# VHH binders against Extracellular exo-alpha-(1->5)-L-arabinofuranosidase ArbA (arbA): the designs that were tried, part 7

Target 1, 316 residues: Extracellular exo-alpha-(1->5)-L-arabinofuranosidase ArbA (arbA), of Cellvibrio japonicus (p95470)
Amino acid sequence: KQVDVHDPVMTREGDTWYLFSTGPGITIYSSKDRVNWRYSDRAFGTEPTWAKRVSPSFDGHLWAPDIYQHKGLFYLYYSVSAFGKNTSAIGVTVNKTLNPASPDYRWEDKGIVIESVPQRDLWNAIDPAIIADDHGQVWMSFGSFWGGLKLFKLNDDLTRPAEPQEWHSIAKLERSVLMDDSQAGSAQIEAPFILRKGDYYYLFASWGLCCRKGDSTYHLVVGRSKQVTGPYLDKTGRDMNQGGGSLLIKGNKRWVGLGHNSAYTWDGKDYLVLHAYEAADNYLQKLKILNLHWDGEGWPQVDEKELDSYISQRLK

## First folded at step 1 (VHH)

Design s10 (framework vhh_sonelokimab_d1)
Fold by ESMFold2-Fast, scan of step 1:
Formats: sequence, structure tokens, C-alpha cells
Structure s10 (fold): chain B 316 residues (1-316), chain A 122 residues (1-122)
Amino acid sequence: as target 1 above (316 residues)
Amino acid sequence: DVQLVESGGGLVQPGGSLRLSCAASGRTFSTYAVGWFRQAPGKEREFIGAISGSGGSTYYAVSEKGRFTISRDNSKNTLYLQMNSLRPEDTAVYYCAAYSGKWFEPSDFDYWGQGTLVTVSS
């Protein structure tokens, strides 16, 4: 009965909440209350024609979406990849509305934003997240394993890197330079998401391994910077691009694999949105929406007890 | 610790080509990712490109991607920068730099050479 989600992101159009998650064509749910969810649509009925060229082992599942509203359009970013490979690309598809009953409802794929190629790139072009800085410039953070998480400036149409290009490394864990660059390696970091709050940008990242049921080690860390480009420093002052990261939330005996968060301000309140696997329910991936609080030094905090209190439900 | 020494700089006509070398001594060269940077007088240091310790991955600044090629020979402890279609604005001191286990950003490089001057003029 729970809504089955991995890598959740949300947005609102009018009085309706929309939830996007990993799945065939990207799975879309709608809700009026963020508790009771109804299947709405998928963004792709047919795989992008370029998917197999970029990722020969692509299995039809589109990963790790992000949804962003800009100048009257909804931009849905998605990942084409295969597990353990960096034969990957982030693409973007746009729509004027998220309401399937609207005559304006039509997903229009704009193609590849960025592509990673083994041996050429020591990064993986998956797990996009969009952030606008305090000057209105829009940036994409992304990445998984390899050489860590990157940030680059988007063009005015939000479909390509800006020209001239601007790239920053924002978070990483140590990786051996002697390891074959085609291998993901042991630098277990992915799924960046940046939230702007007060004078700071907060970078959330998922450390550890997802997608292994009870053997999943996924947990969330955070750092912050006064500039969107970093450096993102943790609570001890350690740079996230030098292995820094302050624990925000981790699994327990009931909930494992906590990660791939987004974060939002809705109606003056701050929220952390993520998935968690429930051990007692065969590690089914469940949507969690937690209140995000701030301590006296401006660091985010969540209450792990809310994992038991928030129960999303799928309407038939 | 690693020491780096650049060579191969000089005067080149516009449209010409030049290959720079960077010789490494000290610790095992293959344990370092290495890169090339340049700096014109009064300007900030500009990243050109980098190559992983294995030699399997290369990264280039967008402005140089079509004209410059980085390679390495770990058996000779040497890094190379092949520069083609040189322009007057390529005039700068060129530096090689090394780091261990870090990403290919200017702030990640710990060991720097002394630089070699490249002048592009007719």
C-alpha cells in the first residue's frame, strides 16, 4: 500500500503535488496532501532513441530524476546508465504542465545534457539536481563514484552546459589513481542535492551503497558554502571535496538504505525527501518526508523517529 | 614527494606546433595524476588539462580541447603536452602539476614545476 519509490523528487502545480522516481520511463505520482498518492503517468512511453548508443547495457529503467520549474516550463532531468558503469548520460524532457488531463500536456525530449564515456571521464553522468544561485544563474550538480560529484553552469535554455563552460568538483571520497578508470571503484558517494537556506548553500550527498536490500549502507551527509560553487565544508571545517561530510541521518534495524534525498521549502517549512527500505517489508523502498530543522549554528537536523511516523499510501 | 621540471618552451609562429615535456623525479610517477596549467603575466593561472595516474582518463578545458593533447609515459616518468594551431593568446608560462588521489581542479594540485615560457609571435 505504500508508494514504492527510489530517488524521489517533488514539485507542485496549483494544488497538486507531483512525485517523480526511478523506474520505466520515470514513474510519476500525484497527491493533494503528500500522504495519499495516485499513479499519474510516466514521462517516457518509449525509451530515448540514443539510450543504447550511450549505454549498451541499458535495461529500460530511467534513473534518478530531478524536476525544475523555469519560465513557464517543467524540466525533467533523467539518467540513462547501467549498474556499475559510467557509460551514462543525463537527458532533459520538458512539459508546460504536469496535469495529464490538460490539452497542453506533452513531454518533449530535448536530448542529452552531458555524457560520460569510460576511459575519457573519471565521473558518472547520473544523479542530476538543479540549483539556482542568488544571482539567478542555474547550475546542475551530478555524479556517482569515480572522481566524485561535480557542478556545472547550465545555458539559458537549461538544456546544455553554458559556453564558456564552468565546472567545479564539489565532493569526493578517495579513489586510487592506479585503478582502471573504467571501474567505479571504492569512492562510495553519489546523489548530490543543493538547498539554499539563509546565507548558505547546503550540499547533501549519499555515502555508501544502495540497492542491496539489507546489505545497503546508504546514508546522508551534509556540508555548506556561502557560494554555490563551494568549497562545501562540513561541521569540522573539512572540505567535502577532500572527504568531508557531516552525518545527517543513517539507517537502523527497521530502516536501511536511506538516501538519494531532495530538500524543499514548502509554505515556510523545510523538508527532507528520501527513500528508505523497510526491513520488515522485504526491504521495500518507501517514500519518506521528514521535517528539516536548523540548529543554532545553522546546521540541518532531522528526527529519525519521523521515519516511523510518515507513512505514504498508494491509492488504487 | 615528487619534483617536476618542464622543458620544450620557446618561440613559435602563429599556426605552429610545440610539444612540452614534464620530467618527474622522486616518488613513483604512476601514483600521481598530473596536469598542465598556464599563466600570462598579470592573469590568474588557467587549467589546460589533466591525465589520470593510469593514463586511461584525460580532462581538458573546453577552450583547448581541440588543439591540445595530454599524454604520459610512466616508464620514462614523463608527461607531455602537444600543442597545435598555436595563437598569440597562447603566450604564457606553462606549468605541470601533480597530485595524489585528488580530482583534476587547480586547488587539488600539490606539486608544481618551475614553468617553461611559450611565446607565440610572428
Scores: ipSAE 0.000, ipTM 0.282, lowest interface PAE 11.2, mean pLDDT 88

Design s11 (framework vhh_sonelokimab_d1)
Fold by ESMFold2-Fast, scan of step 1:
Structure s11 (fold): chain B 316 residues (1-316), chain A 121 residues (1-121)
Amino acid sequence: as target 1 above (316 residues)
Amino acid sequence: DVQLVESGGGLVQPGGSLRLSCAASGRTFSSYAVGWFRQAPGKEREFIGAISGSGGSTYYAVSEKGRFTISRDNSKNTLYLQMNSLRPEDTAVYYCAAGRDYWSTSGYDYWGQGTLVTVSS
């Protein structure tokens, strides 16, 4: 039985890998080898007390986490939202260890980092991803549909925007100005993730639609910049904030809805982590960990055949 | 089609306030996102901020957040820029623009002729 995940992110504590995904309270798995996974915990036993104030249609599923280790703490960012709405917030909860057997194990919610409000904001406060720049400043990328993907500078304790605030638009697709600001619209872009490699920051984004089984059109695009703030340019030199994006990987007849990636360097090797729906298995959402290679011009590449060769196993 | 005319520019002292107006002619002003840009001598045109067609969403450049406020009145076909705590570096020609993509200069189809704001030291 393979691991059922949507929106996977990973980190390591000691010899143990931890996997976080969308689900009730955020689902956490652990592994010693990144292939064999055991259910570990969920970060929230009860919903955040502020969730229904922000998102009246919130159903208890926390979305699209990111996990970031900083100065002896693990920061778990999570999304509170409802499908098709920008009544949303990104929150953060912290823990000293990811080991549930430790006496120091306790998730402590620090509350809202940012909130989107319909009609006020033309962005959706979901899909956080954390990146530290080459000067040690920590930033959050986020966003879905509406006016695209944003990046802002985090404060020193990583719980809110820095003061003075610094915000950038990093990627977007065309949106009709005639559409009401409360509606998501047709600008099908979300799930930013930034990886620093060599002299570049690489911005990955998911284009298209998830969450529609065989009708899902989700696929990954990439651009790069020498500055974390952008502009992120694709292989043709087109700005991702002007509709640019170079295809990294898309679905085929067996694997559909490829997206919501994270990317990591582990033990000197680079990896792309994502979910994919297997058509032959009723479009079940499966964990994929692919090797990330680099071409002669420094662009990332993946081998589509590894969608078939990576097989996760869920242990009891 | 939309035609835009800025007004309200002039000389102000540091720390002062000024409100710029942009009057639109044409039937479809509410169908466009509109924004404010400025250009100081010898510099590229700089984005200040934008407001959606409905007026429900606003976006500001990082450096201007909190000092400048953009609003619109679609019943009057007018866009406003309220500028507070003005500094000598705010001296520039201020332009209003209308278009479908308000995140870049190339997203704006219609531009005004500009109004000069001088903040005297």
Scores: ipSAE 0.000, ipTM 0.236, lowest interface PAE 14.0, mean pLDDT 87

Design s2 (framework vhh_sonelokimab_d1)
Fold by ESMFold2-Fast, scan of step 1:
Structure s2 (fold): chain B 316 residues (1-316), chain A 124 residues (1-124)
Amino acid sequence: as target 1 above (316 residues)
Amino acid sequence: DVQLVESGGGLVQPGGSLRLSCAASGRTFSSYAVGWFRQAPGKEREFIGAISGSGGSTYYAVSEKGRFTISRDNSKNTLYLQMNSLRPEDTAVYYCAASYRGWYPLSEDEYDYWGQGTLVTVSS
């Protein structure tokens, strides 16, 4: 059996890899080799008490996590939302270790980081990803549909926006002016993730629609900037905040719905982590870890044939 | 730990309508994505459609889109399938199923809990 994931992110503690994904309480897997995975835990045994207040249609599934290590703690960011709505919030829960056998293992929810409210906000508070800049300042990128993807500066303990607040719009697609502000609209862009490599920050985004089996149109685009705040320019020089984005991977007849990536450097090598739906297995969402290569101009590249060669194994 | 019971099946004339219900026992019904499947005599089970835990998102098999509508009432722990413009080829045992994963679309093997089925016969 392969590992069934949506919206995968990873980190390492000691010699153990941990994988976090969308699901009840956020699903956690562990591995010693990034191929053989064992169920570890859920970050929440019970739903956050504030979830239904923020998102009345919340169904118990926590979405699109990101995991970040900072000053001896693991920060797990998560989304509370409902499909097609921006009644949403990003929360954070912290732990000293990811090993559930440790006496120090305990997830402590720190509550809401940011909240989106219909008619007030033309953005959706989901799909967080954390990036530290070259001066050690920590930022969160986030967003889905509406007015696109945003970036804001986090405070010193990484639990809320810094004061004074600093916000940037980093990527967006054209939204119809005929759509009501309460509707997601036609700007099919979400799931930002920023990787720092050399002198550049690379912004990855998922364009299109997930969650439709063979009708899913999800694919990954990229742009880059020398500043974490942007502008993020694609290969043609077009600003991602003006519809720019260079195709990284789109899938094929076997693999569809490719998106919601994270990206990492492990042991001197770079990797793209994402989910992909396998047509031959009724579009089951599978974990994919692909090698991330760099061309002579410093742009990332992946080999689509690695969708066939990376095969995760679920041990239990 | 959810139990599902379908009801509302029966004999109906071609062109008629029928509403099926699926009653769930379980305190966290809203945490489950739920779907409808059917199995015609001598055929394998086929997917009809699914609805997310909140009811905010639905997905339908293309062949049934426009004739069948899925809805849920979490206050009553009940899932519904409204079937319109019924045809003889819609004759089947209809099953509701729940997935702890909560998202859709889901393959048959991703559903954790199944009802016993309710027979729908479309005949003149």
Scores: ipSAE 0.000, ipTM 0.186, lowest interface PAE 15.1, mean pLDDT 87

Design s3 (framework vhh_sonelokimab_d1)
Fold by ESMFold2-Fast, scan of step 1:
Structure s3 (fold): chain B 316 residues (1-316), chain A 124 residues (1-124)
Amino acid sequence: as target 1 above (316 residues)
Amino acid sequence: DVQLVESGGGLVQPGGSLRLSCAASGFTFSSYAVGWFRQAPGKEREFIGAISGSGGSTYYAVSEKGRFTISRDNSKNTLYLQMNSLRPEDTAVYYCTADLSKYYRSGWPEYDYWGQGTLVTVSS
């Protein structure tokens, strides 16, 4: 039985890896080796009290987490939304430890970080990812469809936008000018994640559609910038905020809907973490951890054959 | 089963006005962009104008802006084209179209459904 995940993110506490994914209350797994996973907990036993006020069609599934360690705390960012809508918010809950056996273990919800409102916002407040720049300033990237992917500066407590606010558009696909702001439209881009490597910030984004089994068109693209705020340029020099993006990995006959990645450096090695749907297993969403390599010009590369060789195991 | 049915075409004198209608069925009309194209005999199909699902946004070809007005009535599932100051050069078959694409990445609507057309003749 492999680990069933959508939108996976990871962190480490001591010698234990923790995996967070979309699901009721955010599903948490733990592992000592990143291959054998045990169910650990969920971050919410009951939905956030504000969830249905923000998103009337909310069904209890919290989406697309990101986990970030800062000054002795773990910050878990999560999305409240409904499919095809931008009635959405990113919230944050904090914990001192990820070990459920610790007397210090308790998730404390800090509430809404940002909210998108139809007709007001041409963006969707989902798919958060945290990045610290080379000056120690912490930023959140986020977004799905509408006007694309955004980046904003977080306050010192990482719970709100900084004051004065600073916002940047970092990636987008062309959106029809005929679409009302309330419509998601055809700009199939979401799930930003930024990795800092050497002199560059690398922006990963998922293009296409998730969540449609064999009809899913999800695949990963990348661009880079020497500044966290962009512009993020692809291998041809095209700005990701003008439709640029260089293919990193796409699906094949066995693996469909590849996307919603995170990326990490652990013990001197770089990794890409994503989900993929296995066609032979009724398109079940599975965890994939691939080695991330760098070419002579500093671009990331993955071996798609590792989709077959990485096999997660869920322990009882 | 998506259907678009144009009506209102006919013979009109130069300088006259004409209002075209398009009755839509088989999809949630208010959720999709719809528009008008025309085609004169032996010429390429030409974009005229389009309107967003709510009617909050319109886009026109530059040559027709100011003479043609696109509108919709979502309660009647009907798209309209008001044509003023008509010229012999406006003689064409006018087509209603809808962008129902679920997989498009471009900034302009992909028109994937078309009506049969209605003939407009501008002549004395």
Scores: ipSAE 0.000, ipTM 0.209, lowest interface PAE 14.5, mean pLDDT 87

Design s4 (framework vhh_sonelokimab_d1)
Fold by ESMFold2-Fast, scan of step 1:
Structure s4 (fold): chain B 316 residues (1-316), chain A 124 residues (1-124)
Amino acid sequence: as target 1 above (316 residues)
Amino acid sequence: DVQLVESGGGLVQPGGSLRLSCAASGRTFSDYAVGWFRQAPGKEREFIGAISGSGGSTYYAVSEKGRFTISRDNSKNTLYLQMNSLRPEDTAVYYCAAGPKFGYTTSPDSYDYWGQGTLVTVSS
């Protein structure tokens, strides 16, 4: 049986890969080979105490994690939200190790990083992803629907926005100015992830709708910038903050709802990690790890045939 | 390129409300984030809040959260600062400032265009 994941992110400690995904308390799997996966833990045994204050309709599922290693700690960012709402917050919990057998293993929640409030904010505080720039500053990209995807500078402890604060709008799709700010709207963009490669930062975003089985329209687009703050331009030179985005991968008859990617360099090779729904298996969301290749102009490419050849296995 | 003019300042009693306006000229105003800053006599310029060019993102200084609200109407090239529950400590010259494109910052040095300021006095 393949690993059931939504919104997968990965990291490595020693010779072990760890996989984090949306679920109760954030689901964690481990693997020695990135193919055979074993349940490891969940990051939260009990919900964050502030969750229902921020999101009254919160159902116990923590969404869309990102995992980041910094100065001897693992930082796990997570989203508290409810479907179709921007009553949301991104929180962070830290651990010295990802090995549950270690005496140092303990998730310590550091609380809210940022919070979105309806009517005040035309953005949704979910889908965090961490990127360090070429000067060693650490940034968080985030966002879903509303006014698009944002980037802000993190403080030295990676738990709050930096002071002085610095924020950028990095990608968006058209949203009607006549629509009430409390409504998500039709600007179907979310799940930013930034990968630094050569002289460029590459911004990946998921366009369309997840979470609708065979009716899901989720697909990945990309743009790039020489500055982490943007502008992120697509292959035609169009700014992602003005509706730009070059198609990287989309669904086919077998695989639907492709999106919410992360991207990594491991042992000198580049990888795209995402979920995809298999039509033949009742649209069950499955882990996919694809090789990232680069064309002669430095644009990322993937081989959609690897959707069929990468097969994760869930061990008991 | 962008010119900014503040208005709406004046004398208000403690606990009162006031709405400041900032009128912009220039066809590229919607590309710029706009910030509100204030400066009391003998003090440095203090960040109050900022709004992105699209209006899709706002940020507020911790000391002003819940009392002050920033909005913009790009069709009218106008920025607003709604101030509620005013205190004597809010007495200052209030400035609007434009920059950077597609983002915002709390640093005054990152803003290229400044208004002349409007005086707000909170006194009994």
Scores: ipSAE 0.011, ipTM 0.488, lowest interface PAE 9.5, mean pLDDT 88

Design s5 (framework vhh_sonelokimab_d1)
Fold by ESMFold2-Fast, scan of step 1:
Structure s5 (fold): chain B 316 residues (1-316), chain A 124 residues (1-124)
Amino acid sequence: as target 1 above (316 residues)
Amino acid sequence: DVQLVESGGGLVQPGGSLRLSCAASGSIFSSYAVGWFRQAPGKEREFIGAISWSGGSTYYAVSEKGRFTISRDNSKNTLYLQMNSLRPEDTAVYYCAAKDYSYRLGDSTHYDYWGQGTLVTVSS
């Protein structure tokens, strides 16, 4: 039985892999081998009490998590939003362990990290991803549509922006100046994720549209920088904050809507984790874990045949 | 995966009430957002309402607010639609549907699992 996920992120505790995805309360799976997955838990037993205040059209699902381990705690970042709106917030909930059988297992919600407000913000506070720089400072990348993807410095307990605040625009596509600021617009870019490898930070972003079954146009692009703050340049030297981005992987007739990736180094090997919709299975969203290779210039590459060979199994 | 079976349809007089049930099989019903749709003869499928996985949030089509109430009982793997003050124009086949994420809850094309429908006739 295939694992059905949207917006997958992973972490490891001991010998157990944990997978987090968009869904009710954030859906959590566990695995010993990254192939055979078992339902573990959800991080929320009920919706955050502040959700409807931030997002009046919120309908109960939490979107696009990221999971980050820091000083003995697991930080789960999540998005509260509604389709096509930037009435949104990124929140964070914390746990000492991911094992539901542990007496220390308890998700404790720390509330809102950042909030986007229509007419004030030309960005959308969803799709968080955490990156630590080479000096140990922790940053959050985030964003969808509007004015693109942003990066800001987190405070010491990782629950709010640092003071004084430090913000950077890291990637964007062209948006019409005639478009009303309340509208998402046509700048189809979201879901940033940053991986540090060697002397570079690599910014992955999803271009196009998810969530439309066979009409989804989602695909992954990449750029890199020697500084976590950017500029992130593509293979041609074009700034991602000026429309740059080098294609990493796109869909084909069998696999559609490839995107919302995370990326990891596990046991000295590099991996790209994403969802893809399988045309032969009614465009159901499936977990893909692909090997991430590097060319002679230090650019990431994936083997598209692994879309057909990696098959995750959901245990009852 | 999840299989859905509707029940509770039938003939009712104008002004009457009906409670529809949708029984789900499968261990993870509590992980799905679920909704009700209807289709009258010769018309397209129309959204009625949806409820979040926990039951904490409900969303209704504007025209149905106040007359119809959606609820769920995760311990019984069952979705309900309470229909009050029924009118002849409510005559339709009623479908329950489930999806695993909160995108376009009012768009029937984005639901993953569907029941076979139950007929509701409002007539004297």
Scores: ipSAE 0.011, ipTM 0.387, lowest interface PAE 9.7, mean pLDDT 88

Design s6 (framework vhh_sonelokimab_d1)
Fold by ESMFold2-Fast, scan of step 1:
Structure s6 (fold): chain B 316 residues (1-316), chain A 123 residues (1-123)
Amino acid sequence: as target 1 above (316 residues)
Amino acid sequence: DVQLVESGGGLVQPGGSLRLSCAASGRTFSDYAVGWFRQAPGKEREFIGAISGSGDSIYYAVSEKGRFTISRDNSKNTLYLQMNSLRPEDTAVYYCAAEDWSYLYESDEYDYWGQGTLVTVSS
């Protein structure tokens, strides 16, 4: 049986890889080889006390995590939301270790990082991803639909926006100015993730619609900048904050709904981690870890054939 | 494919207890996170809690912590909800649900649902 994930992110502690994904309390798997996976834990045994205040239609599933190691702690960012709403918040919970057998293992929720409120905000506070710049400053990218993807500077303990606040719009698709601000709209962009490689920061984003089986249009685009704050330009020189984005991978007849990636450098090799729906298996959402290659101009490339050759195994 | 069947509902007095069961067939039950939901007449469906495939991790809606306990027995393909200190406000149809592939963004619903079991808390 392959590992069932949506919105996968990974980190390593010692010789163990940990995989985090959307689910009740955030689902956690562990692996020694990134192929054979064992269920590890949930980050939350009880929903955050503030969840239904922020999102009245919250159904208990925590969405789209990111995991970041900083000063001996693991920071797990998570989204509280409801489908089609920007009544949302990104929270953070912290642990000293990811090993559930350790006496130091305990998830400690630090509460809300940012909250989006309809009619106040033309953005959606979901899909966090953490990036440290070349000066050691930590930033959060986030967003879905509405006015696109944002980046803001985190404070020193990584639990709130820095003071003074610093915000940047890093990617967006056109949204009608005549649409009500409470509506998601047609700007189908979400799930930012930034990877630093050489002299560039690469911004990955998911365009299209997930979560509709064979009708899913999700695919990945990329742009790059020498500054973490942007502008992120695609291969044609178009700003991602003005509708730019170069196609990275879109899937085929077997694999649809490709998106919500993370990206990593492990042991000198680069990887793209995402979910994909297998048409022949009732569009079951499956973990994919693909090799990330670089062309002569420094742009990332993936081999779509690796969607067939990477096969995760769920151990019992 | 999976079929879920709830049982154990009935009439109970305020302050009483009930144990609900959800029997699964047609699948490897331990591969699925499974949860309990309820729906009172004229109200939206409410999440109560969920349990991982192994049974090692349990997630509760905060309002239900302390009165309700979720457990599973994978050897019997059965999910349980132990309900204590019942109140008239707990009157609802109780559903079990299994998460095969979650369409959270599409419908905010689990993949497979039982038909429900009625719990009435009244004199």
Scores: ipSAE 0.000, ipTM 0.212, lowest interface PAE 14.1, mean pLDDT 87

Design s7 (framework vhh_sonelokimab_d1)
Fold by ESMFold2-Fast, scan of step 1:
Structure s7 (fold): chain B 316 residues (1-316), chain A 123 residues (1-123)
Amino acid sequence: as target 1 above (316 residues)
Amino acid sequence: DVQLVESGGGLVQPGGSLRLSCAASGRTFSSYVVGWFRQAPGKEREFIGAISGSGGSTYYAVSEKGRFTISRDNSKNTLYLQMNSLRPEDTAVYYCAAHTGYYVRDSGQYDYWGQGTLVTVSS
């Protein structure tokens, strides 16, 4: 059966790959080869009991997961939100294994990590991504529109902000000062993901609009920093927190809406994982896994031809 | 969709000043990052400067820092380039452009362009 692959993240347990995406209860697929995918499970059989309290317009879809393995546990972060609103929260649910045949398989929801409230917060508590720094501290990047992308330090059990709290603004686009704080605005930036490579942390962000078929303008930009907290500078030296971002990949006539990436090092090779809408297939959302290369200055590069040849399969 | 028309070009002596204007028509001007590029004969277009939709952020080419100032008036749908201490090497056709992508220094990410206005710096 064909299902939407939107906002894909991946991890591996043993020899099995797991793919997590936006959907009812968060959709989970498994694969032995990253080419042939099988439906595995959903993390939530029923919506979180707090979802409607945080987001009155919540429609049952959990958005934009991230999956993080830490000290023998899998942490699945998820977003509760509604379109155009920052009545949102990032929650976390934990499992000992991703294999549904295991007697230890059970998703245990730990509740809300952070919540955004209109007028109080000029940010949207969605699109989490987890990164460990070179000192072993774990951080969450997140955000969409409003005042941009934020980073905060997680506590030792990865279920809430550390105390004392530490927060950083890592990327933003200009937002009109005349726009009410309750409005998402035109600062079209979301879906941060940080990859550590060599001496640098690389911040990927999705600029533009998803979710509009052929009218989607989603594309990926990148910046880098020697510190996880930033500043993340693009190729021109412009701070991503001041509108900087170097184009990594954008759509063409066949593929549109390219974004919401994750990035990984697997078996000594680097990969960019994202969704793209195929124009020839009614703009259906396809999983893309692209090789991530590095230029002589240490900047990431992808080959657009791999959009046609790497993975364009429908998920089952 | 937006239409852009440059004005203010002409002949100026070395050391002189010139102010270029770019008038926009069509949809909301304040929704665009807009910029200035120039092209001398036989050369590629080079980035001069750009300004964000609200006017709060400005971006300049390293070679133009301090001599050129970009500004906008959204109530008049107009972009400006103030050029000071002009040199013969500033002779070029100057274009204004509206940015439809995000990498502000890349001319390939501007889909709406004016026809250009010639600036000649000569004695």
Scores: ipSAE 0.000, ipTM 0.127, lowest interface PAE 18.3, mean pLDDT 85

